# VH-VL binders against UPF0128 protein PH1314, part 1

Every score and structure here is a prediction.

Target 1, 225 residues: UPF0128 protein PH1314, of Pyrococcus horikoshii (o59052)
Amino acid sequence: MIKMLEGYYIIENPGVVPAERRFRMKDLKAWGYDLHLGTIEGERAYFISKTGERHEGETYIFKGKEYHVSRTQKEIPENARLLARIIIERGNPYLEVWLEEEDVKFPLTKEDPRIILKRIWEKEKLNQLLKHVRAVGLTTDFYKDNVFTQGIPLPYEEYPPKVRRVLREVKDIHRDLTGFGRFVFQYFGEVDKMHNYRLYWTLPTLHLFDIDIANEVDKVLGMLD
Unless a header shows other numbers, all headers, positions and changes below count from the first letter of the chain; Kabat numbers aren't used for antibody chains.
F is the ipSAE of ESMFold2-Fast. E and O are both the ipSAE of ESMFold2, at different seeds. Each is the mean of both directions, binder to target and target to binder. V2 is 0.75 times the mean of E and O plus 0.25 times the DockQ between their complexes.
[cut] marks letters that were taken out.
Atom coordinates printed by the task and the answers are left out, and those that the model quotes come from them; centres of patches stay.

## First folded at step 1 (VH-VL)

Design lu07
Fold by ESMFold2 at other seeds, look of step 5:
Structure lu07 (fold): chain C 225 residues (1-225), chain A 120 residues (1-120), chain B 107 residues (1-107)
Amino acid sequence: as target 1 above (225 residues)
Amino acid sequence: EVQLVESGGGVVQPGRSLRLSCSASGFTFSSYGMSWVRQAPGKGLEWVAYISHSGSTIYYPDSVKGRFTISRDNSKNTLFLQMDSLRPEDTGVYFCARHYDILTGYFDYWGQGTPVTVSS
Amino acid sequence: DIQMTQSPSSLSASVGDRVTITCRASQDISNFLTWYQQTPGKAPKLLIYDASNLETGVPSRFSGSGSGTDYTFTISSLQPEDIATYYCQQYDNFPLTFGQGTKLQIT
């Protein structure tokens, strides 16, 4: 939904921030993990390790428990789903990741989502996300201030076509990719071939763990540069 | 299903007036900019009027400016084109067209058109 | 006003052929260009927006490319149902303007 408000242009999809999301092996690998089938203390389990850290046939101790790797998975098993959610505990966000095989849940990790996001964004050179992230919780906030010459914010009717194209891309991301979002934009005009604008963008944190969505958001954040 | 249905076309003499209507359904009419586009017999397409979603912004090309008036009634889901001082070169099929959104100038849905003939 | 020059005005091709239509703008339009298909007696239909993006439900044999002032529309393998007149349209600025059209016929 598009709303114009006193000196701002707001693009909002007020849907429900998803509680959990299904992910692909591609995403798990981008997060920096291998998925293994094996045993933990002799009991059949799925578990993760950092990419390349553990190998098929290896037995090792981790946090006081014995792990044995029977098979490193190349794909998510067909009878299973890779799932994750954001949990807030004592004011801090955590990414919980698990594999659900039929009705059995195998916890994989619980850690600070900011650490994983930073790792992904650095590896993939998503510099707009790195530079402009301001908060990470159930949602992630970005703030970009590209104002070099202060002026009165222009009304939408005076936005040049390229600026209007950026706003359309944001609307499409909210509709097609994330199902939720809030984008607040001010445009001050083009001076010396530089667009002067300010934006605030709130998106579901879980969707930023999908590398394809992260790439699209990074691209849009940089479109007026 | 998005539908746009034009009406009000006909045969008129030069200098007379004609009012076209476009009935919209299947979408939130008040959230979209609308245009009229015409096509002379055997010729290409010509954009002739734009009105923003709220009705506050209106544009015309020089060929019709001062003679045509676009308007809308969002409570009745209806777009209008008042055509005054009609000329033979205004002859053609008039299409009602929906802009993709308030940010863009291309059309994702068109009506089937209503014919207008201006002749002596 | 931005003038759109479309070439050719008419084109004949056989089923299975690759078809190419060009559109030139009188100034840089920054990929703000759309392609429409109009079958005889019907309203235009949106095929491609932003020069290269395929509208939902449009067959993948249609494509668009180009930048600046020069744009190209391609049908990779012509089908009988593709007989129509094709128009480009710029939306970089008002007034909105169309190319003169290209009538595609089957030989």
Scores: ipSAE 0.000, ipTM 0.459, lowest interface PAE 15.2, mean pLDDT 88
Fold by ESMFold2, look of step 5:
Order: C-alpha cells, then sequence, then structure tokens
Structure lu07 (fold): chain C 225 residues (1-225), chain A 120 residues (1-120), chain B 107 residues (1-107)
C-alpha cells in the first residue's frame, strides 16, 4: 500500500501482528541458547542454557534446583513446537519462549527482547539493525537519517531506479515475511553518488526473532549505502 | 473485476486532433498511475504517456511531446489523451493501461484498444 | 533513453520444443524487466515481472532469467496456445521502452 504525504512516501501493509509465533532450532541458536532434554529435580523436562555452557551428562544446580542433561538437541523434536510471544508488563516488553511437546508446555525463558535482539544482531553482524534501532515493544522502530545535502524532497515519480528497487523490497517484506509494517521515506536526491534520504520503519518485533527475516531487513536498510 | 474501456478513436486527416477517453471500473482509480500505449499496424508496442495517480506527474516520449496531453478526472474514473497535430506515424491502436502499483512502470491490466487512423 | 534489443524477431518451433527469447538493454536495468504475451487482435498479457517472477495463473512452462543488461525468456515445452508475439519491457527509467517483439509460430 503506497501513499504520498507532504514530501513523504509511505509503504504500509495493514494486518494483524500475531500473538505468538513458531520458531526453528536455527532461531534458538541465533538467540544464543542450546536446547536440552533431561531432568529437573528428577522429572523429565526440556530446558535451555547459554550456548556451550552445559553439556550432555552434566548435572548442575540452577536457582536451587538440580538439572541433569541427558541429550542436547540438534533439532526441535518432531512431536514438539518452539513457540514465543511478546508480552507487555508495566510498560516493559518480555519475550516468553516455551517448547510445547504434544499438549505439555515446558517454559524455557522470559527475557527482555532488547537483550536478545542485540545479541542476535551483534553475533550475525547485522550492523544496520544495531545502528538504527530506536524502540522495541510489540513493534520495533528503526530510524535512519542519511541526509548529507538537503533540498526539497523529490516526488516518488522522480526516484532513481535503485531507490525504487529498495521500496519494492520493503513492500515485499511487508507482504511476504511480516504481514504488517510501516515504512516512511523521504528522498532528496543523489549528490556525488550519495543518496540523500530519511526513513522510519516499524515492524512486528516477534518477526525479528526469525533470523532470516532479520537478515533481509538489515540488507534492505543498507541497500542505498 | 478491473475493466478499462477506450473510446474516441477514428479516421482523421494529418494535422487534425482527436481526444481519446478510457473509462475505468472495478478498482480505486485515484490510487493508480495510468499510461497510454500504442501499436502501429503490424508493429510493436510504444509507450506514449504516463500520468500519476493524483495527476501531479506526467511523462511523454519525445515522439509525442508537445502534441499529446494526458489528463484524468478522478471523480469520473476517466483517463484522457488529447492528440493534436496528428501525423500518419501516429496511426495505430491505442490502449489505456494500469500500472501495477505507483512504484512500478509495468502494466497489469490493459483495455482492448481504440483504433486511430491518420491518413490522406 | 534505454534501448531494448529483442532476439530473434521471429521464430518457428514444434510443439514440445524448448523456446528461448533474449532481450538486451543498452544499460543495466536492475531486473526491472517484464515479459508480455500478445495474441493476434488482443491486448498484451503480463507473464513475468521483475525478470523472473511468474504472474499468478501463468503456466509453469514459462520462465525468465537474467540480470544487468541480458535477460532470457523460456518456454520449456511449447504448446499450440503459445502462438503469439512476445515483448520485453524495461521499467527502470522513463521513457518506458519495449523490445521490438518476437513472433512465435508453429511449423
Amino acid sequence: as target 1 above (225 residues)
Amino acid sequence: EVQLVESGGGVVQPGRSLRLSCSASGFTFSSYGMSWVRQAPGKGLEWVAYISHSGSTIYYPDSVKGRFTISRDNSKNTLFLQMDSLRPEDTGVYFCARHYDILTGYFDYWGQGTPVTVSS
Amino acid sequence: DIQMTQSPSSLSASVGDRVTITCRASQDISNFLTWYQQTPGKAPKLLIYDASNLETGVPSRFSGSGSGTDYTFTISSLQPEDIATYYCQQYDNFPLTFGQGTKLQIT
């Protein structure tokens, strides 16, 4: 959905931000965790630890309870789903993560999503996301000001081909990957082979925990550099 | 159901004028850029005019610039092409075409065309 | 202006043959290229956009590839209903320009 508003160009896909989302083992590993099957106080459970912190056969104490690692999982078990949601408590966002094996839920963690996103983006060297993130809640806001020579904003009909390609990629991300998003863009032209632009991009936070989506967003944020 | 219906074509002498119309239905006309594309008998396609969704931006190729005027009336869902100082090389079928979205210059819907003959 | 050079101008092939049409732009068009099919007496029909993306409802025997200045359109197994003239069009910059067309016939 594209609309011109007083020297701004807006790409918006209205939609429903999902309450919860299924994730893959590669996402959990990107978040910095290993998944274990074992026991907690002698009862069969799934649980996580930081990557490399705990190993198969290890017994340890965590928060007054005894954990034993029987197997470190290479994949999410076929009869299970890795699930997460964003909740807001007293104005603060939390990422809740659990494994659902058949109808049994195994809580894995409840953490500030900003901490996990920073960890992901640092590990994967997603420098555009790191540099331009402004706010994280149910949605995540990015702001990039790349204006070196300011003039009157150009109308979208005068955007160069490369700029139009970036805008199409944004539309495709909203349509194909996130189902929701707002991209507000202002373009002032190219001077000395440098594009002069300003952007604001709002995306659903939960989708940014999918490492493939995070990579695509980072790539698009840097396409005019 | 998107529909584009051209009208106003005919046979005219060189130097005369014609005004083509394109009636649009089945979509929000004011949200889409529009073009006219022509095809001479037995020849290929040639883009001849573009107008943005609001009417604020207009482009022509050099072959028609200064002779053709594209316009639109969003309240009547109608696209126009005023063709002045017609030449024999303007002969062809004239299609109105809808741009896929306001960012792209390719066409997802076409009318069936209206014939224009400039001779004698 | 961006010139689009389409080859061949005409082509005859048998049902079941693989057909390839090329389109060359006078400058890099960054995959902003569309292929149209036009049957005689009809308006053009969109087949492929962004060089390689198949429009919804278009048979899978049609495909597109290429980048930069060189683009290719392929029919993997020619069918009788594919008799038409095929056009490429760049939409990288104004003026919008088409290739000269490729008339495809069987026999």
Scores: ipSAE 0.000, ipTM 0.459, lowest interface PAE 15.1, mean pLDDT 88

Design lu08
Fold by ESMFold2 at other seeds, look of step 5:
Structure lu08 (fold): chain C 225 residues (1-225), chain A 122 residues (1-122), chain B 107 residues (1-107)
Amino acid sequence: as target 1 above (225 residues)
Amino acid sequence: EVQLVESGGGVVQPGRSLRLSCSASGFTFSDYYMSWVRQAPGKGLEWVAYISGRGSTIYYPDSVKGRFTISRDNSKNTLFLQMDSLRPEDTGVYFCARERGYSYGSEYFDLWGQGTPVTVSS
Amino acid sequence: DIQMTQSPSSLSASVGDRVTITCRASQSISNYLTWYQQTPGKAPKLLIYAASSLQSGVPSRFSGSGSGTDYTFTISSLQPEDIATYYCQQSYSIPWTFGQGTKLQIT
């Protein structure tokens, strides 16, 4: 959905932020983890470690429990799903991640999503996301202020083609990738060969853990630079 | 039942005017950007105008800018093309086309009328 | 303006043949490329949008591919009803422009 307001260009796709989402091995790797099959206190389990920290055949103690790595997985097992959700506890967001094999759940981690997102964005060099994130909860807000003039925003009829292309990309991200989003945009023109614009972009936090979506968002945030 | 039907084409002398109409049915007309696309005899397709769902955004290529006016009446589900100062090179079949997508500007056309012929000759 | 160049301008093929039509843009259009079919005396019909996405109801023998400036439309096994002129269209920047068309005939 697109709504036009005086001085603003607003792109919304209304919906409900998903409660949980399926992820791929490439996402887990981008988060900085390896997935292992082995035992915890002698019982068969899946678990994670930081990439490269633990090896097949290794036995170690973590938080008072004995872990044994039988096999480091190269892909999510065919009969399993890697799942995650954002939960809010006492006003703080947490990313819960688990592997579901048939109907058996193997909890993998519960961490502050801000720490994991920062790790992803630093590793993948997603500098626009790093620079412009404002808040992380069930949704993540980005704010970019690239206005260096005291002018007033131009109407959309004055937007040059490059700006229109950015708006098309945002619409496509909302429609095809995230299902939900709100993008609020003001354009002030080109001053000193620099585009002057301001934007707010609200996206579902879970989707930013999909590395392909994160890459697309980062690319779009930088298109007018 | 979803369709577009053009009317108002004909044979006119250079310098005269024509007004084309396009009647829409089977969908919520005001939700869609609409375009006119023309095709000269034996030639390809040329986009000639578009208008946003509310009518606030309108564009023309240089070939018709200042001579053609696109408009719509959402209460009657009707799109219009006023063609003034007609020239022989405006001769062709004029199609009404619905644009897929709710971004401003044209995307691609998923519904077309059958066209109305316009001939501009002495 | 972005110039769209189709090749070939016409071609003949037999039923069952694989047919390939190319479309080249004068600058990168980032997959904002659409293919239409136009049967003689009829309006164009949408086949493929976003370079490779098949419109609902379009037979699976039609496909599209490409990126940047170079795009390809393919009919995997030509059928008699595929006699038409095929057009590409860019929607990357205004004005929206079409290729000159490729007339497909069956021998």
Scores: ipSAE 0.000, ipTM 0.442, lowest interface PAE 16.6, mean pLDDT 87
Fold by ESMFold2, look of step 5:
Structure lu08 (fold): chain C 225 residues (1-225), chain A 122 residues (1-122), chain B 107 residues (1-107)
Amino acid sequence: as target 1 above (225 residues)
Amino acid sequence: EVQLVESGGGVVQPGRSLRLSCSASGFTFSDYYMSWVRQAPGKGLEWVAYISGRGSTIYYPDSVKGRFTISRDNSKNTLFLQMDSLRPEDTGVYFCARERGYSYGSEYFDLWGQGTPVTVSS
Amino acid sequence: DIQMTQSPSSLSASVGDRVTITCRASQSISNYLTWYQQTPGKAPKLLIYAASSLQSGVPSRFSGSGSGTDYTFTISSLQPEDIATYYCQQSYSIPWTFGQGTKLQIT
């Protein structure tokens, strides 16, 4: 949805933020983990380790339990799904991750999503996300202020074509990639060949763990630079 | 409805045996690793036994190793502690506890029974 | 074995006070630390896991922090119902070990 309000241009998609989401091996690797099949205390299990820390055939003790790596997975097994959700406990967000093989759940990790997101963004050089993130919870808020002279915000009809393309890319992200989003934008024109604008962008946190979505958001945040 | 209930505590002489039971309800018992934790009168907590969900892996601290045996019957949702060669220093309240944790992350006891008292004295 | 040293052993404070309890491990335990509350005659109750994560249903006045060997438990504004003994526990290596406890009383 598009809403014009008192010098703002607002792009909303008021969808439902999904409770859990399926992810690919590419995403797990971007989070900084390897997936292993092996045993925990002699019982068959899937588990993770930090990328490169553990190898096939290795036996090690972690938190008083013996782990044996039978096979480091190159892909999520065809009979399994990698799943995650964001939960809030006493005001703090957590990313909870598990592998579901048929109907059996193998818990993998439960960590602060801010730590994992920062790791992803640094590794993938997503500088706009790093620079402009303001809050992380069930949703993640970005704020960018590129105003050098405070003028009266321009109406949409006076937006240059490149600014209109940014708004289209935001609409496409909300519609096609995230299902939910709120983008609040003010445009003040060009001063010394620099666009003067403010934006506030709210997106579902869980979708930012999809590396392809994170890349698209970073790209759009930088389009007017 | 989710609960653990211990039983089988009592007063016994040194060198004798007791068998404790812990009944689980309101959750899928076989999915959880279980422990026994004891508390001497006026003292702190001490972990004394640990068993995996399928019962294939068991640990004890040196203080009870060779004298205590943890076991479980998943068909009856019941955890057991067989305590042999009891000593006065084994006196305390014995709790069964459900372990919760992830393979990468913290492990902790998120559900406790109310405890069953054990007294070993002559 | 990892020894957990808790201080103070006992503490008295007034309603509304900020209360701080510390727990020191004999080696780094990498945030594998849990805080329990035990009221007299009752079983322990989980308050905080992973050093700083608050369990569901636990009041927000309880918090945890720290890293490595040194951990802190805080009650931001003490309430009458907080009379209890508090224990820390490490889950870094077997045997799981507990601090000796801190008995909290309200004046």
Scores: ipSAE 0.000, ipTM 0.462, lowest interface PAE 15.7, mean pLDDT 87

## First folded at step 4 (VH-VL; from lu08 with heavy chain Y102W S103D, light chain S93D)

Design b06
Fold by ESMFold2 at other seeds, look of step 5:
Structure b06 (fold): chain C 225 residues (1-225), chain A 122 residues (1-122), chain B 107 residues (1-107)
Amino acid sequence: as target 1 above (225 residues)
Amino acid sequence: EVQLVESGGGVVQPGRSLRLSCSASGFTFSDYYMSWVRQAPGKGLEWVAYISGRGSTIYYPDSVKGRFTISRDNSKNTLFLQMDSLRPEDTGVYFCARERGWDYGSEYFDLWGQGTPVTVSS
Amino acid sequence: DIQMTQSPSSLSASVGDRVTITCRASQSISNYLTWYQQTPGKAPKLLIYAASSLQSGVPSRFSGSGSGTDYTFTISSLQPEDIATYYCQQSYDIPWTFGQGTKLQIT
């Protein structure tokens, strides 16, 4: 959806997104984890470790329990799904991740999403996300201020083509990738080959754990630089 | 009838000025971005000026920047190109062109005039 | 500036032939590519926009494809009225730039 406010261009998609989301091995790797099949206290389980920390055949103690790595997975196992959700406990957000094999759930981790997102963005060199993130909860807020002169913003009908392209990309992200979002934009013109603009972008936090979506958001945030 | 009609072309000496006009009809002129595109004899197309619907966004390539001025009068459905300090290499046919509307997501020209010839020679 | 290189610069073919013209950008242009036809003595005419979308009223023998830096324009079965010069144009970044043109003649 596109909505106009005086001096602002607003792109909203107020849709309902799933409370949980399926992810790929590619995403888990971007989060910084290996997936293992093995045993925990002798019982068959799936579990994670930091990339490169544990190897096939290794037995180790973690938090008072014995882990044995039988096989490090290259892909999500057949008949299994990697799932995650954002939950709020005592006012704080957590990313809860598990593997579901048929009807059996194997908890993998429960961590502060801010820590994991920063790790992902640093590893993948998503510098726009790193620089412009302002809040992380059920949604993640980005704020970018590239205004060098205070002036009257242009009406959207006067936006130059490259700026219009940014807006189309945002609409496509909301429609095709996230299903939800709010993008608030002001454009003040080009001065000394510098685009003068301000933006505020709210996206569902859970979708930012999909590395392809994160890459697209980072790309769009930098399009006018 | 939706159309663009250029006028004001002619033969001028180097260093002189010429003002081209483009009359629009059959559509809401102020809703559309407009361009001038030129074609030297036997050569390809070259974009030379771009103006937004209300005139607040304007672009030129380096080849004409500082010498050409695009403008519009929306009350008269007319696009202009003021060409100053003309050079022999500015010789060609000058077309006005309308950009297709925003909802198609691309910047391209869906309506062209017939062109007006400009010759710059001693 | 984004440079657009068309190939070939000229082409002769027979009625009924499949004709292919390529357009290469000096950087990725994300399908912001347009094809125009210019018949002798006339203004350019829009054929294909957004790399592959056919303009209304344009015969279906014309098509476009490609992505990134490499784009292709195809006439599936050449007709006598297709004698023209064909131009690609990028609209990814200003200045808008055209390919040098491909002059199509029928043998």
Scores: ipSAE 0.070, ipTM 0.637, lowest interface PAE 6.4, mean pLDDT 89
Fold by ESMFold2, look of step 5:
Structure b06 (fold): chain C 225 residues (1-225), chain A 122 residues (1-122), chain B 107 residues (1-107)
Amino acid sequence: as target 1 above (225 residues)
Amino acid sequence: EVQLVESGGGVVQPGRSLRLSCSASGFTFSDYYMSWVRQAPGKGLEWVAYISGRGSTIYYPDSVKGRFTISRDNSKNTLFLQMDSLRPEDTGVYFCARERGWDYGSEYFDLWGQGTPVTVSS
Amino acid sequence: DIQMTQSPSSLSASVGDRVTITCRASQSISNYLTWYQQTPGKAPKLLIYAASSLQSGVPSRFSGSGSGTDYTFTISSLQPEDIATYYCQQSYDIPWTFGQGTKLQIT
């Protein structure tokens, strides 16, 4: 930590990563799913399918069980919550998603979070997230190396206005949107109208499934380009 | 006691040079970013040059880039503007200005000198 | 470059009047907007920063508001000493740019 601080500017908001998080219909749609009310083996249930794959009135077999779609939902039901968590099984991360109606849980999916994040980021044209993601687990790491002329990093009191603005935006994201994060930054100056910098950004993976947060992180990653 | 005082203005021919100085007092000069801002006769304000507290970061608008050089001597609490290849359109009053730090809406000037006049005419 | 357009370019008002000056940026500047007062023969003086924050020692009759591209400066009750030219400045991106100024006169 001591040697890593040489020539670095660090923005941290440490705390506990939430075990689960509530999401909106817009997030589920961005993940690429439709939410259905219907039956599974004749019993009332909520379940998902890929957007456009299943239609109201359709009956189909999935994983050996009979599904019937009564209604495709436009909104999360008023008496329900869409919830998700990241779990690690045998070293692999999974996004577990369910709908909780009153006290009844309806499992919806369990998927590799990398697949869903890539789908979101491609659809929304979040190119900074796509290019710079390095690891996905309970937290997600981004690394961006935009150094073309390296020297001694500038001290933070010498940062130009644009760079200071990036640091403020990172602080705001940690404070207002994610609650947690670690941002490690080096700035080497501007050469030929190009900012030379390096950054490492760790954020809670669950929060990146909120499309509004993903958009803001992508925007900040690109501010000095 | 907290003040900025410009000097070095005058009347010069086109193509000649001038060096402006700005003396700072009453505050820790090296902690502050500094700028030069000019005002042509009867006209508005135009930012001309920017320098960080220790001089590592410097910017100019295209109108003066390559002709003007901002610098500072923190041991003497002095800001400089070297103006080369002067043109009639560089005529105006030149102010030095202190940037207020990391407050919301940073990069604004909370302290100004009274200005030094520069006239470029044949 | 971000263009800053002030309106009106000049105006006259009586002591006690409410005065409003607007400033429009060519793109969103996220409240990185500052208002200065320049009295005749003097240097500019900071009045308002961050669109709406009053500088220490500035009378409360001065105020600022707005967001995005549209910003407003208000003097609630004009005083004789308020004869000046008023400038807005954006600090969202280099180069720092000022509005063309609004010359305020008292009738």
Scores: ipSAE 0.032, ipTM 0.601, lowest interface PAE 7.4, mean pLDDT 89
Fold by ESMFold2 at other seeds, look of step 9:
Order: sequence, then C-alpha cells, then structure tokens
Structure b06 (fold): chain C 225 residues (1-225), chain A 122 residues (1-122), chain B 107 residues (1-107)
Amino acid sequence: as target 1 above (225 residues)
Amino acid sequence: EVQLVESGGGVVQPGRSLRLSCSASGFTFSDYYMSWVRQAPGKGLEWVAYISGRGSTIYYPDSVKGRFTISRDNSKNTLFLQMDSLRPEDTGVYFCARERGWDYGSEYFDLWGQGTPVTVSS
Amino acid sequence: DIQMTQSPSSLSASVGDRVTITCRASQSISNYLTWYQQTPGKAPKLLIYAASSLQSGVPSRFSGSGSGTDYTFTISSLQPEDIATYYCQQSYDIPWTFGQGTKLQIT
C-alpha cells in the first residue's frame, strides 16, 4: 500500500532516555514500599520493606542479615535523594533503587521492573497500561488496536477534533514529562461513536515509575474509548 | 474579500424540508472544516452540524441527528444543510461558520456568514 | 454534553468601566474556550480563543483568562461600540456548546 494512503502520524521527541531519575516518597509508596532508617548488621543504613510489613523498633533477619528499624520515614530526608535506574543484565531489565544521602549510597532494592509496574498499575487501576503494554526494557512499548473496520486510513488533516487533541497531549507528554518518546498512529474514522485507530507508543520505562506520569499516559491511552 | 453568504431560508410548515446553501469566497474552501450554527429567536447559539474539508468526517448533535444532512461541493465552494422533518423548534437564524480545524490545535469559528432565517410554523 | 453557564445574563455599564463576564463549564475543558461578540442584527465575531489568546484585529481592551472549569472575559475600558451580546463556547468535546449569552448595554 502507498504510505500516504495508510495515514500514519508520528510524534517523536528524539531526546535521551535518562540513565537515572529522582523520585518522591509518593512514588516509593506507590511501588509498595516503606523506607526505614536503622541498622543492618549494626551499621547505620536506610532500607525498605513491603508497606506495613515492618514497624519501628522491630529487629528481624532478612537474607542472613540482622535489620533493626529505628524510624520509618514519612518523607525522603532533606539531605537525601531517592534515585533509580534501569539496567539490563543477561538480557533482563532490573529497576535499581537507592537512597543517596549526601554522597553515600544506600542500595534499597533491585527488582524486575515488570513486577513493580504491574503492582502499581493494578493498585492504581491504570487499566490502559495493563492491557496494552507489550515490552519492558530501557523503554516500554504499548500497542493498542481499536480497529473494528479497517479501511483506508484518514490523512491527519481530516482527523476529528478529539483525535487531534490526543496528538497534542502526546506531544506535551514527550516535551514536558518524559523528554523522549515515539508515538505512531493510524486513524480510520468513527463509526457509531467508536473511534477506529491503531497506535504504538514507546516511552522511557523509568518515567513510568513516576505515578503522575503513569496516570497521564493511561488517561491519554483511553481518551478515544 | 473573505466571506460566507447563506441562502435558502424561508417559511415552511412542520414536517417539510428545506435546503440551505453557503457560498464561500476569498479563501481555499476545501482546506477548512465547516459548521452550521443556529440561533432561535431571543435565544443563544446552538451548533448543529460539522464537516471536514474533504467531507470524510461529519458530526451532528442529537437534536438534529437523522433529520439534518451537512454536505459540501468543493468544486463550487458551497456548503449545504439539508433539513428534513422540520419542527417548530428548528426555527431560527442559520449561520454558516468556518472553523480552523485542518490542523491539530484549532477548533473555533473564525468566520461567519450573515445568517439565513428559517421559520417553521403552520 | 458539557454545559456552559454564563453570567450575568444582562449587564449595564458606563463608557470607561471595566466589565467582567464569567463562564463556567460542567467539567474541565482544558482551555478549549472561545469568546464571541454578537452585535444586534449581525453574525457572531471571534474575539478570544484558547481562553486567553486575542484574535488578530481585536482591540487590546478585550482579554480572557481562566482554566479548568472557570473562565473570565474582561473589557478593560468599555466603549460605545461594545454594545453586544457575548458568548462563550467550549470546544473540548462534541457537541460544541455555548453559554446562554450576556447582553451588554451602555448607560
């Protein structure tokens, strides 16, 4: 088929996928963790546990080491930053999370990002993300096929107002929230108030751990439903 | 001169049909989405039909869906509104309106015709 | 459908006065809000689009502001030629809907 008749519309921000990103306590809580200050084998440390699993004053053994909880943090300490990155080991992605207090790093967890993302998305009822995710690595790919009758795609100049608004929202997300993205879109028209479209959306995985960004992406994915 | 001129209004009985025309000049008609907007006597504005530049996208509000048909003839720079099964509630002045909607980011009426009166009464 | 509530319905003011008209949407419309002027016996004329952007050729005494559900139209110094009915319109979702209008008179 001739490419113009297919009616592809592509929105790209070709920036860089950040190597690491700063996060808020709100994000860590959405991931399902509490942050503690205490000791590991008698040495001062920050560490995490599943929300509600460990309490102030508790001493416990985890993976052969003794942990003592002195204080469960309500906020990230003022002199610290919560940081995370995606790394690939033996072809598998991992979310590495640590707290940096001044220049000292306290490792918090290293976990399959797919497990954490699914937990977040289920808890927050981000059903578009759950349904349409296809691959998770340094970037995350979404694919949505909402075509009931596949005809010749419309050229973008013929898109109805609501569809054009989706494209503006995607451009804004790439520019203002993620700094990188690729969105590939085809539109076939509206029949019985149902939009017929197909999309492919690549976004930086690390940004999807920011719950506000995840909410915005989920909202945009569902705008034409 | 950039302008829109409506015609075809008149007095008709309920249940009858009427066809409105809007002649465009001074701009590339096929580049623009077009709408019909009506105004009942002493009342505000109501959007009643929308058509894309090539005519592949068409919308109506529920109040006229199934009774009104918007169309265009780009070779004649003319917009049409076929109004069937007319009701007294359809009485008003009908405006042809151009909207800047051929690209993403514009959905407002930047050019209006003078309006053509339609009266539906026994 | 998104309902647009415009107030006041009617307003009288003197030349030179600052005039303010309010438009409220039944849901957030993300600045997809347009203001029109309709002089008696004439078609509407576009004044402001995207809530706050002044259309080319429109005098600078007209302005718009607001966000979310609440929008305001202002004439900074009323002139005799501003006698008209003013309408807001949302273009966030079909059907496009208008406010009921504000009839502005000069005393």
Scores: ipSAE 0.040, ipTM 0.609, lowest interface PAE 7.1, mean pLDDT 89
Fold by ESMFold2, look of step 9:
Structure b06 (fold): chain C 225 residues (1-225), chain A 122 residues (1-122), chain B 107 residues (1-107)
Amino acid sequence: as target 1 above (225 residues)
Amino acid sequence: EVQLVESGGGVVQPGRSLRLSCSASGFTFSDYYMSWVRQAPGKGLEWVAYISGRGSTIYYPDSVKGRFTISRDNSKNTLFLQMDSLRPEDTGVYFCARERGWDYGSEYFDLWGQGTPVTVSS
Amino acid sequence: DIQMTQSPSSLSASVGDRVTITCRASQSISNYLTWYQQTPGKAPKLLIYAASSLQSGVPSRFSGSGSGTDYTFTISSLQPEDIATYYCQQSYDIPWTFGQGTKLQIT
């Protein structure tokens, strides 16, 4: 859906923000975790630790329970799925992560998604996401104000080619990667080789935990710099 | 019949001015970005000016910036190139060209005029 | 500025031959690459856009491929009417720039 509003260009892909999403080992590692198979109080379980913190064969006490690491997984087990959802409790977002093995759920963590996203974005040097994030909940809001020189907003038909590529890339992200999004854009022109623009971008938070999607969003946010 | 027709070329002395025109027909002129592209005798192609459909966005390469001015009159379906302070190296055939890629993000010239010759010599 | 280096600068081939022309950009241009044909005394004619998309009405013996910085134009079976100079052009960033051209001659 594309709309023009008083010098704004809007790209929307209306849909339902997914309640839960499947992830890869690559994503879990980017979040800063190792996945283990072992025991908790003698019962078979999957659990996580911070990358490099625990090793195969290790037995340790955590929050009053005894953990034993039998195997550190290199990949998500073929009979299992790594799943996550965003839950809002008392106005605070939480990322709940679990492994589902043959319909048995093994809770892995429940943590503030902002902490994990910041960790990912810092490690991967996703500086546009870091600089321009404004709110994280079921959706994540970005706001970028790159207006240096006062000007009259241009209609879409007058955008330079590189600016129009940004809009195409956003449309492709909404269609191919996230299934949902709202992008509001205003362009004032190029002065001294600097593009003057303002944007607001709302995306589903769960998708930003997929490192490939996060990379693509960061690249698009920086295209006019 | 979709076409572009250039006019206004000729022989001028260095330092003088020349104004080229390009008449468009058979399409909605104001919907298209336009360019001027030149070709020196026996040489390759060089882009020299770019203008958006309503004229809000204009670009030049450094070789002509400050000397050439692109403009358009959409009510007359006409593109212009004002060429000031002409130099011998500006000699060549000047084509007007229509850009297709504004809505695709791939800018390429899908319609060309036959060109108008410009010679700058003393 | 993005420099476009076209190779070879001239080429002779026989009717029926497969002809390959290459174009290298000084930086990635993300398939914003166009091929033109210019016959003597005429304006350039669009053949291939977006690196590999054939313009309507262009014979299927013409094709384009490549990505990033390296692009290739191919004539699968050379015909006498293909005598021309061929140009690549990038449209990734201003200024638009062309390769120096490849003059194709038939032996």
Scores: ipSAE 0.086, ipTM 0.648, lowest interface PAE 6.2, mean pLDDT 90

